# Ledger of designs, part 25: miniprotein binders against d3e3m2

Target 1, 234 residues: d3e3m2
Amino acid sequence: MVELRVNAGNVKNPNVHKIGIIALGSHLENHGPALPIDTDAKIASHIAFQASLESGAKFLGVIYPAHELKEINHGIHVSLEDLTDEIVKVLKSAKKFLRISSVIIVNGHGGNLPIVTTLYDIEERTGLLITLNSKIIESEGPHGGSGELSMAKALGIIDESQVENQTNLEEYGEVGLYMFGEARRNDPNIEEGALDVEENGVYVDDVYGQELLKLAINSVLLDVEKQLDSHYGY
Below, E stands for the ipSAE of ESMFold2; O stands for the ipSAE of OpenDDE; V2 stands for 0.75 times the mean of E and O plus 0.25 times the DockQ between their complexes.

## First folded at step 19 (miniprotein)

Design k6 (at its last look DockQ between E and O 0.89; V2 from the best seeds 0.89)
Fold by OpenDDE base, look of step 19:
Structure k6 (fold): chain B 234 residues (1-234), chain A 99 residues (1-99)
Amino acid sequence: as target 1 above (234 residues)
Amino acid sequence: SDEELKEKIEELLERAKELVRRAIELDREGRYEEAWELYLEAIELLLRALRKLSQAARKEPDPERREELAKEVEELRREIAEYMKRAEELRAILEAERA
């Protein structure tokens, strides 16, 4: 077996090679006219990849399926069980071929949050330490709102000509989850977002988007360090 | 209401200020990972405040007040950038210690 140069490149701690970072988003959700249907997947992938570049941890790509509440019908999603099974499958492959011992899942889709309830199952089935990072979801604000628009601007995936139409909520009711009355009634956070979009509209700020991305990337990097602590007792 | 929005922004700023204060103390003590974490928490609150303040600035009908709000937005942007820089420096220090 070839001896790998584990200290080569920008790697400061060779133990970081035992850590994988994988994105989890959604590839098939409407985000109004200004954003692509795979916005969440691309945001999550950017954060995950940049964190891997900066830390030296292994980039594992992106999970293909996503989950969402039944009462939120703005895309194509799978059950929590099916999502969990796919994550297990992918991570088992990563463990097998890359000899990692832990993974950070970078989640860019709110509908995936229930995966927190299956993390133990994923750990048990894969033999990996799993950290779920949803910092960007906690920070970005409403669906299709100013946060996502601004990040999309930073990533170059926005259609700026359609920003003025983003808040046409009769046609694009998925923005702010405005059209989903049951979801809004069940979750005050969703209601707050819907009202924010309705009352305040949306804007695009490249600097704001960049800072959101930096926050999320730093959050993942912090999780890398915490996993190093867990494995090696720093 | 405008007053409620102002209060919410002020609350966020005050909470962030407290986090930064604690982060500085931890930094002085050489607890870099913990300081880094608190800076990130502060930045999260400040970005939330920035979003709200930016919205207010764009909706303000009075041009003089709008300009004042715009200045506050820029000040907050600079503050966020400063703390982000320090957070990244703390990470670098931590990584160097573990090399």
Scores: ipSAE 0.907, ipTM 0.958, lowest interface PAE 0.5, mean pLDDT 95
Fold by ESMFold2, look of step 19:
Structure k6 (fold): chain B 234 residues (1-234), chain A 99 residues (1-99)
Amino acid sequence: as target 1 above (234 residues)
Amino acid sequence: SDEELKEKIEELLERAKELVRRAIELDREGRYEEAWELYLEAIELLLRALRKLSQAARKEPDPERREELAKEVEELRREIAEYMKRAEELRAILEAERA
């Protein structure tokens, strides 16, 4: 039998092949008429895949289900428990078959943030070191707003003919989470975002979108370096 | 309000300036991973400022003020690109040192 050439190709650190990068988004969530229903999954997958290309870490694909707060009655989502269980299932398979010891989860959907409370459980049940990277949702601004439109332009997934309709908030109240009164009352950041899209509208800026994606990709690459240092190095 | 938006932009820019100063110091000390992280934090703040400044420019009814804001937007874009370039250079240095 021949030895596996784990360092073949453009691999810069012998331990990077033990790191997996996986996307977590939402596949069935409205983002207004200019953005596809799987916007979150596509953005997260692009960031995760590009980071895997640039680091040499293994790309593990995208997790299908997503979570959302109960007061946001929109899209097809699952409970936090069900999402946590699916993550564990996928990561156990990756650990069993791919010789990985750690994972970076690239999160592109704000409704998934509660997974932060179950990360220890995921680590315990999988035996993997887990890093959750939510940089892009922390940076992009309101749901279906200028940040996502601009990234979608850079990725070629925007319907530009519909951008003028994106802030028809009576029709597309998911933009800015405008229609979700209880969520807006519970979270001043959600309220600020809703007022922002209502008062200031949205715009598309290809360069801005490219820089947001670069920021998010570099953030994941930094997480790879941190795992190399703390888990595999010193 | 316009005053609140202006204050938010200035706060973001000042926080980013402080992070860049610290990143430059760390860079000169050879602490490249810490510098890289601070550059990315600064870039995030600058991108938030860029979004708010771009909104202000698009809403500005006075053509002279709108043109001035558009120039400020372009200047901020150039600054972001410069810091992003340095962040990626620091990453390349760290990757070469590990190899």
Scores: ipSAE 0.874, ipTM 0.943, lowest interface PAE 0.5, mean pLDDT 92
ESMFold2 (binder alone), look of step 19: mean pLDDT 88; pTM 0.868

## First folded at step 20 (miniprotein)

Design k10 (at its last look DockQ between E and O 0.80; V2 from the best seeds 0.88)
Fold by OpenDDE base, look of step 20:
Structure k10 (fold): chain B 234 residues (1-234), chain A 99 residues (1-99)
Amino acid sequence: as target 1 above (234 residues)
Amino acid sequence: SDEELLEKIEELLERAKELVRRAIELDREGRYEEAFELYLEAIELLLRALRKLSQAARKEPDPERREELRKEVEELRREIAEYMKRAEELRAILEAERA
């Protein structure tokens, strides 16, 4: 029988090996001409992976499907039920093979926020403690806006030559969710974002993008500490 | 409006200031996890303010006012960097205490 060196590497507490970090984003959404269709997935994955590197928690990769409101049709999405089922499937596999006890889901897509209503179901079906972290969504601002553009610059996935076209809202109405009148009417936050893009435009700031990413990563690290406390009574 | 934007920025800055004050107190008391959390909350608000202030600076038509706003942007950047550094130090302390 092999004994694993649970204290090897940058690991400060071997119990961190019982924590998994997984990204949840969207791989198939338009973000204007300057951003790739998998922007949310890549941002979430970066945050999740960096947090795992720093904490020593297990990196579990990224969930493939994403959810969105029906009235927001700038991408390809699945139902909340289907997303929940896929998360359960992936996390059951992780638990089975990696012997984890808890998971932090790093969410980089606003359309996934309703998953908060299914977290208990996910916990019950997997036997894992689940924390949903959506800090980056709370911080980044409008869809395809300055926050995402700046993070994309930091990650090297932006087409800077297209930034000047990003606010051509007649052609790229998904930016700021400008084109989605029903969604804007139903959610004042969406309306605020759309108006911000329309009135103020967008910019790219590498340092701003880096600080956003650092905030999100540190937020996940805080969740790691909270899970350690919850499970092991520190 | 531009006035509304500036008001929102001021509100964010005041809220962040209060959080930082509390974080410093907790830090001095050795309540590092709580201090860490409050620093992150403050940084979040400051980054929102930074985004809005940067937008205001870029749109300002008066050169003198634009320069003033740019100076404020740079000061805010320095403040964010300072608090982020302290937050990361607190994280390191927490990890060491639990080792």
Scores: ipSAE 0.899, ipTM 0.954, lowest interface PAE 0.5, mean pLDDT 95
Fold by ESMFold2, look of step 20:
Structure k10 (fold): chain B 234 residues (1-234), chain A 99 residues (1-99)
Amino acid sequence: as target 1 above (234 residues)
Amino acid sequence: SDEELLEKIEELLERAKELVRRAIELDREGRYEEAFELYLEAIELLLRALRKLSQAARKEPDPERREELRKEVEELRREIAEYMKRAEELRAILEAERA
């Protein structure tokens, strides 16, 4: 039998191979005419894959379902309980078959943020240390705005012919979450984002998009180092 | 309003400069993971400022003021790239440490 060659990536600590990195996004949520419906899933997957490539941590793919706030009644999403259960199911499989001891979940969708309230439950049910990394959501700006457009340009998933139509908010009210009045009343960050796209428009800048992606990837790599230091005793 | 946008940019830049100063101190002290984290936090604030500054430049009707803002955008881009380069150098140091 051949000896398994486990050396991968740039992290020399061999416990990096016990770390899994998995994307969490949304596959079925509109982002205006210039962005694909699965923008969140594609961005999160890119960040997760690149971080795994650089570090040597195991790439675990992407989680299919997503959650959304009830005030944002758009897209196809599941309850927080159902999303939590699916995460547990996927991670149990990874632990069983891949010798995973910890996981970093790369979240690319704001509606998934409530998972922070169920992380302890996920850790208890899987026996894994879980880190939720939502840096890209915190950094990208309004839904379907310049940050996502710029990252989409860098990734080659933008439809540039539609960028001029992206802020036709009467037709594409999901941009900036503009059409979701209750969500805007309940969350000043959502209101700020909606006003931002309405007042300032959007633009595409691939250098800006590349730097956003680098920030998010390096944030995940910082989480890798933190897990190595605290969970694995290095 | 445009005044609110520019004021927000100034707030972000001031906050980021504070984080960069602290990151540089940690870097010089050899506290590389802590420095790496603070560089990333500063870069996040600078990228938010860059987005807002780019919006201000795009909206500016006066050609002379627009050119001034465009130059500020380019300078901020260069600063972000320099801090990202250092952050990635620190990451490489951390990755190379053998346990």
Scores: ipSAE 0.907, ipTM 0.956, lowest interface PAE 0.4, mean pLDDT 92
ESMFold2 (binder alone), look of step 20: mean pLDDT 88; pTM 0.875

Design k7 (at its last look DockQ between E and O 0.92; V2 from the best seeds 0.91)
Fold by OpenDDE base, look of step 20:
Structure k7 (fold): chain B 234 residues (1-234), chain A 99 residues (1-99)
Amino acid sequence: as target 1 above (234 residues)
Amino acid sequence: SDEELKEKIEELLERAKELVRRAIELDREGRYEEAFELYLEAIELLLRALRKLTQAARKEPDPERREELRKEVEELRREIAEYMKRAEELRAILEAERA
């Protein structure tokens, strides 16, 4: 039987191999003219992958479907149930083949936040300890706003020539979720974001984007440490 | 309103200041994981403040006031960078202790 070198590379604690990190975003959402439709997926994937590189935890890739409120129809999404089922399927595969004990889900899409209500179900069905990390959603600000634009600049996925058109809210009403009146009425946070974009516009700052990404990555690294403590009593 | 924006920025900065104070104390005590967590929480608030302050600077019609705001933006950027560096150092210490 082959003995794996669990301490090889930048790994300082071999127990980190029991931890998986997987991205959850959205691949099919409009973010105005300056951002690709898979912005959330790419941001989440970057954070997840960089955290895996730094910690030595296993990178598990990215979940394909995403969820969103029905009243926010700027993309293609599935039900919370279908999203949960897909997560379970993917994580069962990861557990089976990689022998992990816990997973950090790095979420880069606000519409996925309701998954917090199904985490227990995911844990029961997979036998994994699950941590949901949505730090970037808490930090980035409005949809298609300065935070996402700045991170997109840092990642090289922005069309800077379209930034001036990003706040043409009559044409690109998905920015700041401006066009979604019902959603805005139902959620004060969405309303705040919409008003912010409308009143203050947007800007691109590469350094700001980098710091946002660093914050998110370090947040995931903290979750890695917490999972190590939880599993092994450090 | 502009006044509301100013108040929000000040609130974020004060909250962050308190978190940093506590983080420094924990750091000195060797409670590195807790210090690391508080630094990240502070940085989050400071980044929110930075976004709002940058927006204020960009839309300010008075040139003198605009320049003052830009200076504040740069100071805040330096502060964030400092705390991020310390947070990363703390994480490295934690990882080494668990080796």
Scores: ipSAE 0.912, ipTM 0.959, lowest interface PAE 0.5, mean pLDDT 95
Fold by ESMFold2, look of step 21:
Structure k7 (fold): chain B 234 residues (1-234), chain A 99 residues (1-99)
Amino acid sequence: as target 1 above (234 residues)
Amino acid sequence: SDEELKEKIEELLERAKELVRRAIELDREGRYEEAFELYLEAIELLLRALRKLTQAARKEPDPERREELRKEVEELRREIAEYMKRAEELRAILEAERA
């Protein structure tokens, strides 16, 4: 049996290999004609993977199911309970086989935000310290808007030939969550986003997209530092 | 309205300025993790301002005013890049101190 060289490669802290980073997005939610249906999963996966490369923490992949508010009757999503159960299942497997003690979940989908109410349950059922990072959602602006288009440009997943059609809100009412009247009445941030895309349109800016991705990646790296400080004694 | 957008941009820039001032102070004191965190929070606010300023520039019908706004966008981009560079340097320092 070979001795495992846990710190092989360009890593600087032996405890980072006890930290897992996993993406959480949505694979089946429309983002207008210029963005792929799995935009959230791809953006979250990119952020999670890059943070794992830069920190040395273990990349755990992406969680398949996602949740969405009832008022947003679009896409293929599961209940909060079912999403929570799937996260527990995936993380138990990671703990069992990969020798991790903590996880950072990189959330790229606004509909997943309610998982904050089940986070303690996930920690209890897995025995892992869990940090939920939703920075990119807080930073990107309206659904299917300029932030996501700009990040998609930076990632090479945009269909630029369709950008001119992105704010045809009668056809693509998911953009800005424009068509979801009850969601807009219930959440002033959703209302602001819908009005923003209607009044200001959208644009694509590769540099802006790159900076959004850097912000999100560094936010995850800050979470790594905080876990190293408090959980692992650094 | 134009005034509402201008007020939102100004508010974001003022909040970011306070965070940057505090981040620089922490950086000089050698409190690098705290400085790193505040730089990221400031950058988030600046990126929100950048989006709104870019929207304002694109909507501006007057060519002279539009060009003025585009220059402000480019200046803000440079500022964000500089703060991001320092934030990444601070993280590298923190990682090296743990090695």
Scores: ipSAE 0.895, ipTM 0.953, lowest interface PAE 0.4, mean pLDDT 92
ESMFold2, look of step 20: ipSAE 0.887; ipTM 0.950
ESMFold2 (binder alone), look of step 20: mean pLDDT 88; pTM 0.878
ESMFold2 (binder alone), look of step 21: mean pLDDT 88; pTM 0.872
OpenDDE base, look of step 21: ipSAE 0.911; ipTM 0.958

Design k8 (at its last look DockQ between E and O 0.92; V2 from the best seeds 0.90)
Fold by ESMFold2, look of step 21:
Structure k8 (fold): chain B 234 residues (1-234), chain A 99 residues (1-99)
Amino acid sequence: as target 1 above (234 residues)
Amino acid sequence: SDEELKEKIEELLERAKELVRRAIELDREGRYEEAFELYLEAIELLLRALRKLSQAARKEPDPERREELRKEVEELRREIAEYMKRAEELRAILWAERA
């Protein structure tokens, strides 16, 4: 068996190789005409990949399916059970082949938040320490709004020719979750976001987008630090 | 409404100010991981305030008032960048201490 040079490259602490970082987004979800259908997957993947580059933790890719409440029908989503099972399947494979003992899941889609209720089940079924990082969801503001537009500008995935149409809410009612009346009645945060888009519109600011991405990346790097503490400080 | 937006911005800025004060105290005490975490929490609130302030500036019909708001946006952007720079410096210290 070959002796692996785990410290090769820009690696500060060899225990970081026991940590995996994986993105969780949404690949098929409308975000208005200015944003790509896989906006969440691209943003989450960028954050996860950049954090892996800066920490040396293993980049595990991106999980394909996403969850969403049934009253929010702007894309193709699966049940919470099916998403949980897919996460377990992917992470079992990573544990089996990559010598990892912990994972940070970088979540870029609000509809995935219910995974918090199944994290313990995922940990039990995989034997991995799991951290869910949803910082970018908590920070970006309304769906398809200024935060996502600004990050998309910073990443070069925005269609700027369509930004003026982003708040044609009669046609693109998924923006701000404006069209989803049941969801708005059930959740005052969704109602606030819909009103925000309607009253205040949207804008693009790539510097703002860059700072949002930096916040999310540094939040993941803090999670890496905390996971290293659990391995190192017995 | 515009009054509600202004009140929300003020609330966010006050919450962020308290977090920054605590982060600076931890930073000076050498408690770098705690300081790093609080800087990030403060920056999140400041970015939320920045978004709302930018919205207010763009909606302002009076050109003189709009320019005043635009200057406030730029000042807040510089403040955020300064705190982010310190947060990233603390991260570098924490990573060096593990080596």
Scores: ipSAE 0.890, ipTM 0.950, lowest interface PAE 0.4, mean pLDDT 92
Fold by OpenDDE base, look of step 20:
Structure k8 (fold): chain B 234 residues (1-234), chain A 99 residues (1-99)
Amino acid sequence: as target 1 above (234 residues)
Amino acid sequence: SDEELKEKIEELLERAKELVRRAIELDREGRYEEAFELYLEAIELLLRALRKLSQAARKEPDPERREELRKEVEELRREIAEYMKRAEELRAILWAERA
């Protein structure tokens, strides 16, 4: 039987190989004219992949479907149940082939936040310890706003020529979720974001974007450390 | 409103200041994991403040006030960079302890 060199490379603790990091975003959402429809997936994937590079944890790629409130229809989404089922399917595969014991899900899409209610189900069905990390969602600000634009600049996926049109909210009402009156009425945080975009506009700052990404990556690395402690003790 | 924005920025900065104070104390005590966590929390608040302050600086009609706001933005950028650097140093210590 082959002996794997679990300490080879920039690996501080071989138990890190028992940890998987997977991105969860959205591939099919409008983010105004300056951002691609897969912005959330790209941001989440970058954070997840960079964290895997720095920690030595296994990178598991990205989940394909995403969830969103029915009253927010700027993209194509599935039910929470279907999203949960897909996550279980993917993670079962990862466990089977990669012999992992825990996973960090790096979420870059606000519409996926309800997955927190199904984490226990995912753990039971997969036999994995699951940590959901949504730090970037907590930090980035409004949909299609300055945070996402700045991170998109850092990642090279922004169309800077369209930034001036990003706040044409009559045409691109998904920015700041401005057009979604019901969602705004139901969630004060969404309302705050919509008003922020309307009143203050948006800007692009490469350094700001880089610092946001660093924050998110470090947050995931903290989760890796916590899971390491769970594997061998501290 | 502009006043509401100012108040929100000040709130974020004050909350971050308290977290940094505690982080520094924990760091000095060698409680690196706890210090690391608090630095990240502080940085999150400071980045939110930076976004709002940058927006204020860009839309300010008075040139003198706009310049003052720009200086504040740059100082806040430096502060964030400093705390991020220390957080990453702490992370390196934590990894070494687990090797």
Scores: ipSAE 0.900, ipTM 0.954, lowest interface PAE 0.5, mean pLDDT 94
ESMFold2, look of step 20: ipSAE 0.886; ipTM 0.949
ESMFold2 (binder alone), look of step 20: mean pLDDT 88; pTM 0.875
ESMFold2 (binder alone), look of step 21: mean pLDDT 88; pTM 0.877
OpenDDE base, look of step 21: ipSAE 0.899; ipTM 0.954

Design k9 (at its last look DockQ between E and O 0.93; V2 from the best seeds 0.90)
Fold by OpenDDE base, look of step 20:
Structure k9 (fold): chain B 234 residues (1-234), chain A 101 residues (1-101)
Amino acid sequence: as target 1 above (234 residues)
Amino acid sequence: SDEELKEKIEELLERAKELVRRAIELDREGRYEEAFELYLEAIELLLRALRKLSQAARKEPDPERREELRKEVEELRREIAEYMKRAEELRAILEAERAEK
């Protein structure tokens, strides 16, 4: 059996190799004219990958499907069950081939938040310790708003020429989830976001975007530390 | 309303200030993981405040008030950067300590 150089590279603790980081976003959602349809997936992937680079944890890529409320139909999504099953499938593969013991799921899409209710099932089915990290969702603000625009600027995926059109809510009602009246009525947070976009518009700030990304990355790094503590008694 | 927005921003800033205070204490005690966590929580609140202040600055019709708001935005940006830097340093310390075990 080959002996792997588990301390090679920037790795400070070889136990970090027992940790996987995987992105969960959405690849197929409208985000107004200034943002690509796979904004959430790219943001989540960046955060996950950068955290893996810095910590030495294993990068596991990105989950392909995403979930969303049925009343929010600005994209293509699957059921929570189907999403859960796909996560289990992917993580079982990762465990089998990479011998990991825990995973951090970096979620960049609000519609995936219900996955928190299936984490225990995922853990049981995979035999992995699972941490869901949705820090960026908690921090970025409204859908297609200034936070996402600014991060998109930082990542180079924004069309800045369309920022002025981003708040044409009659045409691009998905911005701030403005067009989704039922969702807004059911969730005060969604309502707040919609009103924010309507009343305050949106802006792009590269530095702000960078800081949001740094916050999210560091949050994942904190989860890495916590998992190290949990598994290895640090 | 403008007053409500101001109050919300002030609330965020005050909450963040308390978190930073506690983070500093934990840092001094060598409780680096806990300090790291609190810094991140503070930064989150400050970034929310930053977004709100930036929005206010952009839509403010009075030039003098707009300039004041812009100054506040820049100050807040510097503060966020400072805490982010310390958070990253703390993370590095944590990693180094674990490597020694």
Scores: ipSAE 0.899, ipTM 0.952, lowest interface PAE 0.5, mean pLDDT 94
Fold by ESMFold2, look of step 20:
Structure k9 (fold): chain B 234 residues (1-234), chain A 101 residues (1-101)
Amino acid sequence: as target 1 above (234 residues)
Amino acid sequence: SDEELKEKIEELLERAKELVRRAIELDREGRYEEAFELYLEAIELLLRALRKLSQAARKEPDPERREELRKEVEELRREIAEYMKRAEELRAILEAERAEK
């Protein structure tokens, strides 16, 4: 077998190549007319890829399925068990072929948050240390709102001709989760988001979008530092 | 509603200022990973405040008050960029320290 130059390129710590970074989003979920159906997957993938470039950690791609609560389901989603099983399948493959010992999952979709309850199962079944990073969904604001529009502008995936229509909430009620009355009655955070888009509208700000992306990327880079400290003995 | 929005913005800004003060102290003590983390937490709060302040500026009907809000937005953007730059510098320092071991 050929001798692998695992430290080639601009690599400052050989253990960083034992860390994988993978995106988790949603590919089939409406975000209003100005944002693509795979907005979550694209944002999470960008964050994961940029963090891998800057740290030297291995980019592992993006996980296809997503989960969502029944009362908010406006796309194509799977059960929590099926999502967990897919994550395990993908990560077993990465461990088998890529010589990794730990993973950071970059989550760009709020409906995936319940996987926090299955992380231990994922770790046991894969033998990997797993960190879940959901910073961008905690920071971006309402679904299909100004944060996602602004990041989409920065990424070049926005349809600017449709921004005017983004808050036609009778037509695009998924924006702000406005149409989901049961969810809004049961969760004050969802109600706040729906009222925010209704009362304040949305806007596009390229600089704001860039700073949101930088925050999320640096949050993943902090997770890399923490894994190096705790798992690899630095 | 407008008074509630103003109170939320002020709360976010004050919380962020406390985090920045602590981050600067950690930075001066050479505790760079902890400082990096606190800068990011502060920046998150400032970005939440920036969104709310930008919304207020856009819907303000009085042009003189709207311009005052726009200047406040611009100042907050510059502050966020400064803290983000320092956070990125701290990460570079952490990488350099690991390379020496």
Scores: ipSAE 0.892, ipTM 0.951, lowest interface PAE 0.4, mean pLDDT 91
ESMFold2 (binder alone), look of step 20: mean pLDDT 87; pTM 0.860

